# VH-VL binders against q9y8t7, part 51

Target 1, 261 residues: q9y8t7
Amino acid sequence: MRDSFLQKAIASAKDRTSLLEEIAGNCSPKPGRPSLSSSIREWVYRVGGAVIAEYKRCSPSAGAISTLDPVSYVQATRDASAAYSVLTEPNWFCGSIELIPYFARYKPVLAKDFIVSETQIRIAACMGASAALLIMEALTPRELQELAAAASRYGVEVLVETPDASHAVEASRLAPGSIIGVNSRDLKTLRVDYEAMLREVSKAREQLPGEVILVAESGIDSPDKALKAFKAGAQAILVGTAFMKNPQLREKILAELLQIP
Key: E = the ipSAE of ESMFold2; O = the ipSAE of OpenDDE; V2 = 0.75 times the mean of E and O plus 0.25 times the DockQ between their complexes.

## First folded at step 18 (VH-VL; framework fv_zagotenemab)

Design n1 (at its last look DockQ between E and O 0.72; V2 from the best seeds 0.76)
Fold by OpenDDE, look of step 18:
Structure n1 (fold): chain C 261 residues (1-261), chain A 123 residues (1-123), chain B 112 residues (1-112)
Amino acid sequence: as target 1 above (261 residues)
Amino acid sequence: EVQLVQSGAEVKKPGESLKISCKGSGYSFTDYWIEWVRQMPGKGLEWMGEIDPDDDYTKYEKNFKGQVTISADKSISTAYLQWSSLKASDTAMYYCARGTYWDSSPEYAFDIWGQGTLVTVSS
Amino acid sequence: EIVLTQSPGTLSLSPGERATLSCRSSQSLELDEGYTYLHWYQQKPGQAPRLLIYKVSNRFSGIPDRFSGSGSGTDFTLTISRLEPEDFAVYYCMQGYHYPLTFGGGTKVEIK
């Protein structure tokens, strides 16, 4: 029987976590990290939506995406982004926890990995991350609650990634105060369903309390798709591959937002 | 030899139920998806949906969702496509195909096809 | 959904001639991933489709080298350098990455 990507990623994360436990005691979460949620809200207020720019060098289905270095990426994206999402998973995404400090100098950073342990959250906090990703489909409800609580202890916000509106609602209950993301990517097949995401975002927005920040994740590669996500009810969009290939897309999205009366 | 073998042609009347089958052999049945494709007479190919035989995870094209049911029995390496109530408009050739994953070669393709099952629905 | 438009609908040629088939996508298939999961299938009369080209330009196992694929973004091409009698069939492009999976309308290559 073959393992799904998610299963493989989780297994890899568990292995890495064991190694990280040896060094976890040698770091302390850095104080004064900017708030991801506050930044998103500011951008929503100012321009009607927030863009989370994701730095991702590789993906399972794409291999190498771009050779764009962090410095060049930040130079191209900083003015039009509310936050950075940094892939720290090394095996599939060519990420590194060591990338967080650099991006954290400029914007709130979301540490994106397959987080399965408190140690991962602690280390992310030590590196200067403002938030950490929790993938609902990768965790039991109990694990989600425990990891969200751990994040809170370290002053790290949580973005819970969910596949649909029903899970989004559940996530908000299991992890109060968390940012909720709806992913267009099917984590089983790694295929993308943008239209489904829009429907689920809209559905989620109708059910979630108004104070809950809703993020549309992945599948956005044009200003039009970005605007549709915002209209569907997302306060923020997370864009990865499209920005890696064309960082200027961010400015185009911003320009469209600014034209909305 | 890797192959998908489908059940024989069906002649039905409107309102009748139908379940056709697709049996895989020569490979690990649960390591690949089964895709269902419709081809109406003289028309092109239409993706209907897919199933992971390992855990029965399914995806449907929106026009087929609720109209058909895709299922599988991995113990006998067989996938199924069924209707609860056939319509004349269901007359078509139905193909099953092996769908590959992102980490298989070729990726995200239908590399093996069944021979097709012709379904004729007429009063 | 992603709409794939194939042209021409019918291509009438003689054996030995070069065939060029087009497949256009309603949106870019390149921006989301490094690879483009655009495939070509061949369906001969009375037979099931078979995989011909995968990921734009890779020949599937057993496919003769007279078949080639190219393209990027929204425009893709299947080329048959010299048509053999057995190549007269319907050809479909398909994208296998975005739900729902979609096929083009097909191009029929027929004998002139």
Scores: ipSAE 0.850, ipTM 0.933, lowest interface PAE 0.5, mean pLDDT 94
Fold by ESMFold2, look of step 18:
Structure n1 (fold): chain C 261 residues (1-261), chain A 123 residues (1-123), chain B 112 residues (1-112)
Amino acid sequence: as target 1 above (261 residues)
Amino acid sequence: EVQLVQSGAEVKKPGESLKISCKGSGYSFTDYWIEWVRQMPGKGLEWMGEIDPDDDYTKYEKNFKGQVTISADKSISTAYLQWSSLKASDTAMYYCARGTYWDSSPEYAFDIWGQGTLVTVSS
Amino acid sequence: EIVLTQSPGTLSLSPGERATLSCRSSQSLELDEGYTYLHWYQQKPGQAPRLLIYKVSNRFSGIPDRFSGSGSGTDFTLTISRLEPEDFAVYYCMQGYHYPLTFGGGTKVEIK
């Protein structure tokens, strides 16, 4: 039987976490970590939407990706970013928890990994992360609830990544107070469906309370796509490599956001 | 040799049901996707949807969702395309093809095709 | 939905001539990682399509050297450097990354 990428990533995360729990020091979350949700709300108030800029050094399909070192990346992007999404997964994304401090000095950081353990959340917070990713498709409902509760105890916010509006509503119920993401990427095939994501964001916005922050993820590589995601009801977008490489994307997003009602 | 062999041509009337098959041989059937492609008379190729035979995960093109059912029986290395009630507009050639994953060359391409099943629906 | 527009619709040439087929995408197919999942298929009358070129420029196993692919962004080309009698067929481009998967409308290469 062929394992999907998600199945392989979950298995790897469990192996990594098992050893980490044995050898991890008993570190405490850094004090004074900024709030991801507060930063998003401030950008929404000020300009009508927020950008979470993603830092990743590799992808499953391509291996190494051309990008800047962490400090240079922040310097190029910080004026247009509400937050950073930092890949910490080492095997397919060439990430590390050690990357977090370089970003957390400037903006709230979402630790982006396949999180299956409280220990992963605690250690990310020790390094300065403000939030952690929980992938709904990687967790049972019980596991999602337990990890969200653990994150709350560590003062770590949660972004729950979901595939559609139905799961977004369920995730909000299972993990109250979480930021909810709708991902255009199919985690089994790694293909994207941007238009379906727009429809599902709109449906989720209609069904979720107004205070729930909704994030559109993946496939947003042009100003037009960014604007459409905000108009569909997302308060934030998660933008990958294009955000660093395209100064016009950074400039145009800000200009267009000032025109959202 | 790696093959996809489809069931034979069908002549049907509107309202009838139909299930056509695509049998893989010469490879590990559950290691690849099965893609379905329609070609209406004199027209080009249209992607209909796909299935992972290992766990029956399916994706449909929007206009085919709810109009056809894609399924598989991995115990006999066979995928199926099924209509509960055929329409005259379903008259077409239907191909199955083997799809690869993002991590297997030729990535996201259809490297092996079945010979096609001609479905004719007429009053 | 990504629309692939092929031109010309029909290309009439003699054996031995060079054929150049165009495929234009309604949006860029270039990924941040540098890959583009644009593929070319050949379909002879009464036969199933067969894969010729994948990821813009990679010849599939068993495909002769006279077939080559090029392009980036939104503009892609299939070139047949010297047409053989068996090359007179319909050629389709396809993008395999964005749902729904889409094919171009085809270019028929026929004997002049």
Scores: ipSAE 0.699, ipTM 0.858, lowest interface PAE 1.3, mean pLDDT 89
ESMFold2 (binder alone), look of step 18: mean pLDDT 92; pTM 0.947

Design n2 (at its last look DockQ between E and O 0.73; V2 from the best seeds 0.75)
Fold by ESMFold2, look of step 18:
Structure n2 (fold): chain C 261 residues (1-261), chain A 123 residues (1-123), chain B 112 residues (1-112)
Amino acid sequence: as target 1 above (261 residues)
Amino acid sequence: EVQLVQSGAEVKKPGESLKISCKGSGYSFTDYWIEWVRQMPGKGLEWMGEIDPDDDYTKYEKNFKGQVTISADKSISTAYLQWSSLKASDTAMYYCARGTYWDSSPEYAFDIWGQGTLVTVSS
Amino acid sequence: EIVLTQSPGTLSLSPGERATLSCRSSQSLELDSGYTYLHWYQQKPGQAPRLLIYKVSNRFSGIPDRFSGSGSGTDFTLTISRLEPEDFAVYYCMQGYHYPLTFGGGTKVEIK
């Protein structure tokens, strides 16, 4: 039987965590980490929406991607970004936990990996991460609850990535206080369904309390797509590295946001 | 040789049910997707949906969702397209094709096609 | 939904001539990696389509070198450097990355 990309990524994450638990010391989360949710709310209040800028060096389908070093990337993007999403998964995304400190000094950092153990959350927080990604499709309901509780103990916020509105509502019940993401990427095929994501964000916004932060993820590669995601009810969007490096596109997103009543 | 062989042409009346088949041979059937494509008389190609025969994961184009059922029986290397109640507007040629993933060349393309099944629905 | 617009609708040529077929996408198909999952298929009368070119410019196995593909972003081209009698057919572009998968309307290459 062919294993899906998600199945392979989960298995790899378990192996990485098992070795780290045998070798790694018992580090403590850094104090004074900024709040992801507070930064998003500030941008929503001031501008009408928030941008989470992703830093990614590789992708599963394409391998190495043209990227800037972390310092140059922050310099180019800091003034337009509420937060950074930093890939820490080493095998398919060429990420590392060592990347986190270079971003965390300036903005809240979401550690983006296939998280299956609270050790991964603790280590991300030791490096300065403000939040950790939990993929609902990768976890049982009990696992999601346990990891969210662990994150809370370490002072780490959670973004729960979900495929649709019904899962978004369930995720908010299983992990109260979490930021909720709706992802346009099918985790089995790695294809993108942007229009479906818009519909599901709108449905989720109608069913969730207003205080729940919704994030639209993947497939947002133009100002028009960004505006539509905000109008559908997302408070934040997660935008790729190449898009954030383009000043013309960055400036157009800000201009479109400032026109939202 | 690698091939997809579809069931024969069908002539039906509105309201009747129909199940057409697509049998793969010469390759590991569960390593690839099966895609379904409609071609109405004199018209172009329309993607209808797809299935992973290994675990029955399906995706449908929005206008076909709820109008047809895509299924597979991996024990006999066969995929199916079926209607519970045919309409005259279902008259078309239906192709199955072998689909690939991002990690298998030719990535996200349809590399092997069945010969097609003509479905005619008229009173 | 990504709309692929092919032009011309019909291209009337003689054997030995060069054919140039256009496919235009309603939005850029270029990914962060630079990869673009834009494919070309040939359909002869009464036959199933067959894959010619995948990912813009890669010839599929067994496809003659007179077929080539090019383009980026929103504009793509299939070129047949010198038409053979068996090349008179309908040609479709398809994008395979964004749901729903979509085909262009086709370009019929016919004998003048």
Scores: ipSAE 0.694, ipTM 0.864, lowest interface PAE 1.4, mean pLDDT 89
Fold by OpenDDE, look of step 18:
Structure n2 (fold): chain C 261 residues (1-261), chain A 123 residues (1-123), chain B 112 residues (1-112)
Amino acid sequence: as target 1 above (261 residues)
Amino acid sequence: EVQLVQSGAEVKKPGESLKISCKGSGYSFTDYWIEWVRQMPGKGLEWMGEIDPDDDYTKYEKNFKGQVTISADKSISTAYLQWSSLKASDTAMYYCARGTYWDSSPEYAFDIWGQGTLVTVSS
Amino acid sequence: EIVLTQSPGTLSLSPGERATLSCRSSQSLELDSGYTYLHWYQQKPGQAPRLLIYKVSNRFSGIPDRFSGSGSGTDFTLTISRLEPEDFAVYYCMQGYHYPLTFGGGTKVEIK
């Protein structure tokens, strides 16, 4: 019997959590962090859509993606990004929670990891994160509720990553006020289904209250795909690997958005 | 020896149901996916869908979704492809293959193939 | 879906000659740092396909060194340096990363 990637990632996260608990007493959440949701809404108002630029150095399916340092990445992306998504998972994504403070200087930061404990959220907040990722497929409904509540206590917004529209609706109920993401990536196989994501985003938008921010996650590597995601009903798109390889892609996306009457 | 052995050729009439099988041996059946591929006479290969035998998770190509059912019985290391109502257009060779994961070598490939099951549907 | 276009449809050659097969993708298959899940399969008449090359250029176990793969982005090539009689078959490229998984239309290498 073979553990899925998600299972391995969760197990790793649990192990890391125990270590984090030892140092959790040494930090307190920083006040005055910018709002991820507010930033997204501003960009939607201004240009019709928001881009969340993801800093990801490695991935399980691709290995090392880029050696681009955070400084160069920010220089290339900050003008057309509403927020940063920072991978903090160290084993498969070569991430670090210590990356958060730097990115947080410029934009709201989404701490992206396999979060399974309140301690992870608290530490992310301490590092300056505006939001934390909760993966619905990695959590029970109760765990999702509890972690969302914990995030609220620390002034951290939540982006709940979901596989489809039905889960998106459920997530919005379990974690009121959360940002909802639909992932094109199959977390079991780590393959990508962009078209399925578009369909699910569209379905989700039809069912979710208008105030709920909907994010299309992954699978976007061109301006055309970005625009389709926005047309499908996403207020924001999360772009990772494509930006790591070609940070200028964000400018092209923005340019296309600005041409939409 | 790692191998996939498929059930024998089938001759059916339109409207009949059919269930063909693919049995794995020589490896841990639940550690790999089973992929189904159609090849119509004189045509190329078409991916139909896949199943994780461990938890019965399935993915289908959109044209095959609802047209066929992929299932598995891990207790006997066997995967299945079935039709509720065959059509003449279902006449083809059907292959099962072992699908590898992202952390396997080779990654995301079909490294072992069954010998194929020929399905002929005619009135 | 990602469309893989193979060319030529048929390649007529003699034993001992070099065969060059092309596979073009409708979009880039290059994801991250060099990982491209483009594979090549061989199908001999009356037989099931078998894996030849995986990830563009890696020979699968038991595959002779006369088979090689190359390419990047959207353009890929399978090369048979010196055709053996047993190499006359249909060859398919396949991408294994984006749903739905897709095959090329195939190139038939036939004896001249």
Scores: ipSAE 0.821, ipTM 0.927, lowest interface PAE 0.5, mean pLDDT 94
ESMFold2 (binder alone), look of step 18: mean pLDDT 93; pTM 0.956

Design n3 (at its last look DockQ between E and O 0.64; V2 from the best seeds 0.73)
Fold by ESMFold2, look of step 18:
Structure n3 (fold): chain C 261 residues (1-261), chain A 123 residues (1-123), chain B 112 residues (1-112)
Amino acid sequence: as target 1 above (261 residues)
Amino acid sequence: EVQLVQSGAEVKKPGESLKISCKGSGYSFTDYWIEWVRQMPGKGLEWMGEIDPDDDYTKYEKNFKGQVTISADKSISTAYLQWSSLKASDTAMYYCARGTYWDSSPEYAFDIWGQGTLVTVSS
Amino acid sequence: EIVLTQSPGTLSLSPGERATLSCRSSQSLELDQGYTYLHWYQQKPGQAPRLLIYKVSNRFSGIPDRFSGSGSGTDFTLTISRLEPEDFAVYYCMQGYHYPLTFGGGTKVEIK
């Protein structure tokens, strides 16, 4: 019998966090962290959409993605990005919490991991993160509510990642004030369903108050896909290191966002 | 030794129900997914959907969603494809196949196929 | 949704000739590190398909050396270096990464 990828990731996160809880100091959340939601709203107002640029060195289905260092990544992405999503999961995504302070110097940072404990949120905030990812499929409704409440106590915003509109609406109810993501990647198979994600973003936009920020995640690797996600009702898109491996793609997305002829 | 064996050919009338089976043997049935593929007469292959027999997680192609039900009974190593009300346009050969994922070669391919079940739906 | 377009629809050849079959994707199938989940299947008359080539160029267990695959991005090729009588069949490409999974329309390789 095989554990799903999500089951393995949750188990790993519990082990990693358990050790951190044993040895973690009394660190306090870094003061003066910028607001992820405010940055997204500013970009939506100015340009019609926001980009969250993801720094991800590895993935389960593709293995090693990039050798691009953080400095080069920021140089290439800063002027077009509302925020950074920084992977902190070490086993499948080759991430680290030590990356957060560097990116946080430039933009609001979303700490991206399989978060199962408020200790993970506190430590991310100590390192300078503005927001933390909560994966709805990884958490019971009670756990989601408790972690969102903990994030609020630490002054950390929450992005709740959901698989569809039904879960997006439920997530907004369970964690009021959170940013809501709709993910095109199936967390069990790691396959991508971009067209389904577009439909679910549209459904979610129709059912959610206009104040709720909606983010389209995964599988957005072209300007056309980015535009369709915004037209479907997403205020932000989350885009990985594809910018760095394809300069033509980067230039085209920037042109669409900046309205350059 | 490793094989998928499907139930025999069916001749049905429009409006009738049907459940065809796909039995795996020679391997750990719950370690692999079961894929369903339709081939209409004289036509190519169409992916219909898939199931993880371990927990019954399913995915459907959009045109088959709501038109057919994919299920499994892991206690007897069997997957099923089921119609509540057949149409003449359902006349086709139906294959099951074994699927793998990113962490098992041949990744995301269909490495073992059943022999097929011919379904004929006519007056 | 990814459309795979195979050409030619029919390829009429004699035993001993080289067959070259094309599969074109409506969008790039390349992932990071060059992984591409593009597969080839063979279907003989009255039989189920069988896997020939997976991930563009890897021969599946038991597949003869005369079968090879190549390509990248949107363009892929199956080559049969020297056709044998048993190779006259229909060949399908499939992409296995993006939902929904899709097959090409097939190329029938028939005896001339």
Scores: ipSAE 0.702, ipTM 0.870, lowest interface PAE 1.3, mean pLDDT 89
Fold by OpenDDE, look of step 18:
Structure n3 (fold): chain C 261 residues (1-261), chain A 123 residues (1-123), chain B 112 residues (1-112)
Amino acid sequence: as target 1 above (261 residues)
Amino acid sequence: EVQLVQSGAEVKKPGESLKISCKGSGYSFTDYWIEWVRQMPGKGLEWMGEIDPDDDYTKYEKNFKGQVTISADKSISTAYLQWSSLKASDTAMYYCARGTYWDSSPEYAFDIWGQGTLVTVSS
Amino acid sequence: EIVLTQSPGTLSLSPGERATLSCRSSQSLELDQGYTYLHWYQQKPGQAPRLLIYKVSNRFSGIPDRFSGSGSGTDFTLTISRLEPEDFAVYYCMQGYHYPLTFGGGTKVEIK
């Protein structure tokens, strides 16, 4: 039987975690990390929406996306981004946990990986991450709760990635205080459904408490799509591949936001 | 030989139910998706939806959602497309195809096609 | 949804001539991915479609080298360098990455 991508990614993460446990005792979470949620709220207040710029060099569906180095990426994206999302998964995304410290110098960093253990969260915190990604479809409800609690102990915020509004609501209950993301990407096929995401974001916003930050993830490659996500009820958008290929897209998005009366 | 074999032509009346089949052979049936495509007489191809036979996960195009049901029986390597109540407008050729994944070559394509099932709905 | 527009609707040519078919996407198929999952299918009269070209420019197994694909972003082209009698058919482009999956309207290559 052929494993799905998610299954493969989880298996890989588990294998990596075992190795990381050997070095986990050698680090302590760094204090004074900026808040991802605070940054998002500030941008929402100031311009009506926040952009989370994702640094992703590879993906399973896209292969090699860009050779843009972190320095050049930050130079191109720093002024119009509320935060950075850094892929740390090495096998399919060409990521590294060692990228976090650099980005953390400039903005709150979301550590994006297939997190299945507390050790991964701890190490991310040690590297200076402000938040960690938890993928709801990759975890049992109990695991989600436990990992969210662990993150809290390390002063790390949690972004729970969900496939739809119903899961978003559940995630908010399982992990109180977490940032909720709705992903346009089908984690089974890795195809994208932007319109479905918009519908689910809208539905989620109607059901979630007002204080819950809602993020539209992936599928955004134009200012128009960004604006639609914000109008649907997202406070922030996470943009990856599009920014890697065209970092200036962020400025265009910001320009559109600023035109909203 | 890798192939998809579909059930025979159907002649039905409006209001009748119908279930057509697509049987895969020559490959691991659960390693690929089954895609359903409609082609109305003299018209182009329309994606209807897909199913992962392994876990019965389905996706539908919005115009077909609720109008048809896609299912599969992996024990006999067969996928199904069914209507609860046919309409004259359902008259068309229906193709099943093997849908590939991101990690298959070719990626995200329909590389094998059934021969098609002609469905005629008339009073 | 992503709309694929094919042109021309009908192309009348003689055997031996060069055929150029266009497929235009309503939005870029490049910005969201490194690979472009734009494919071409051939459907002969009375037959099921068959995969011809995948990912813009790759010939599927058994496809003659007279068939080639090119393009990027929103503009894609299928070229048949020298038409054979068996090449007169309808050709469809398709994108296989964004839900819903969509086909172009097709281009009929017919004998002049």
Scores: ipSAE 0.831, ipTM 0.925, lowest interface PAE 0.5, mean pLDDT 94
ESMFold2 (binder alone), look of step 18: mean pLDDT 91; pTM 0.945

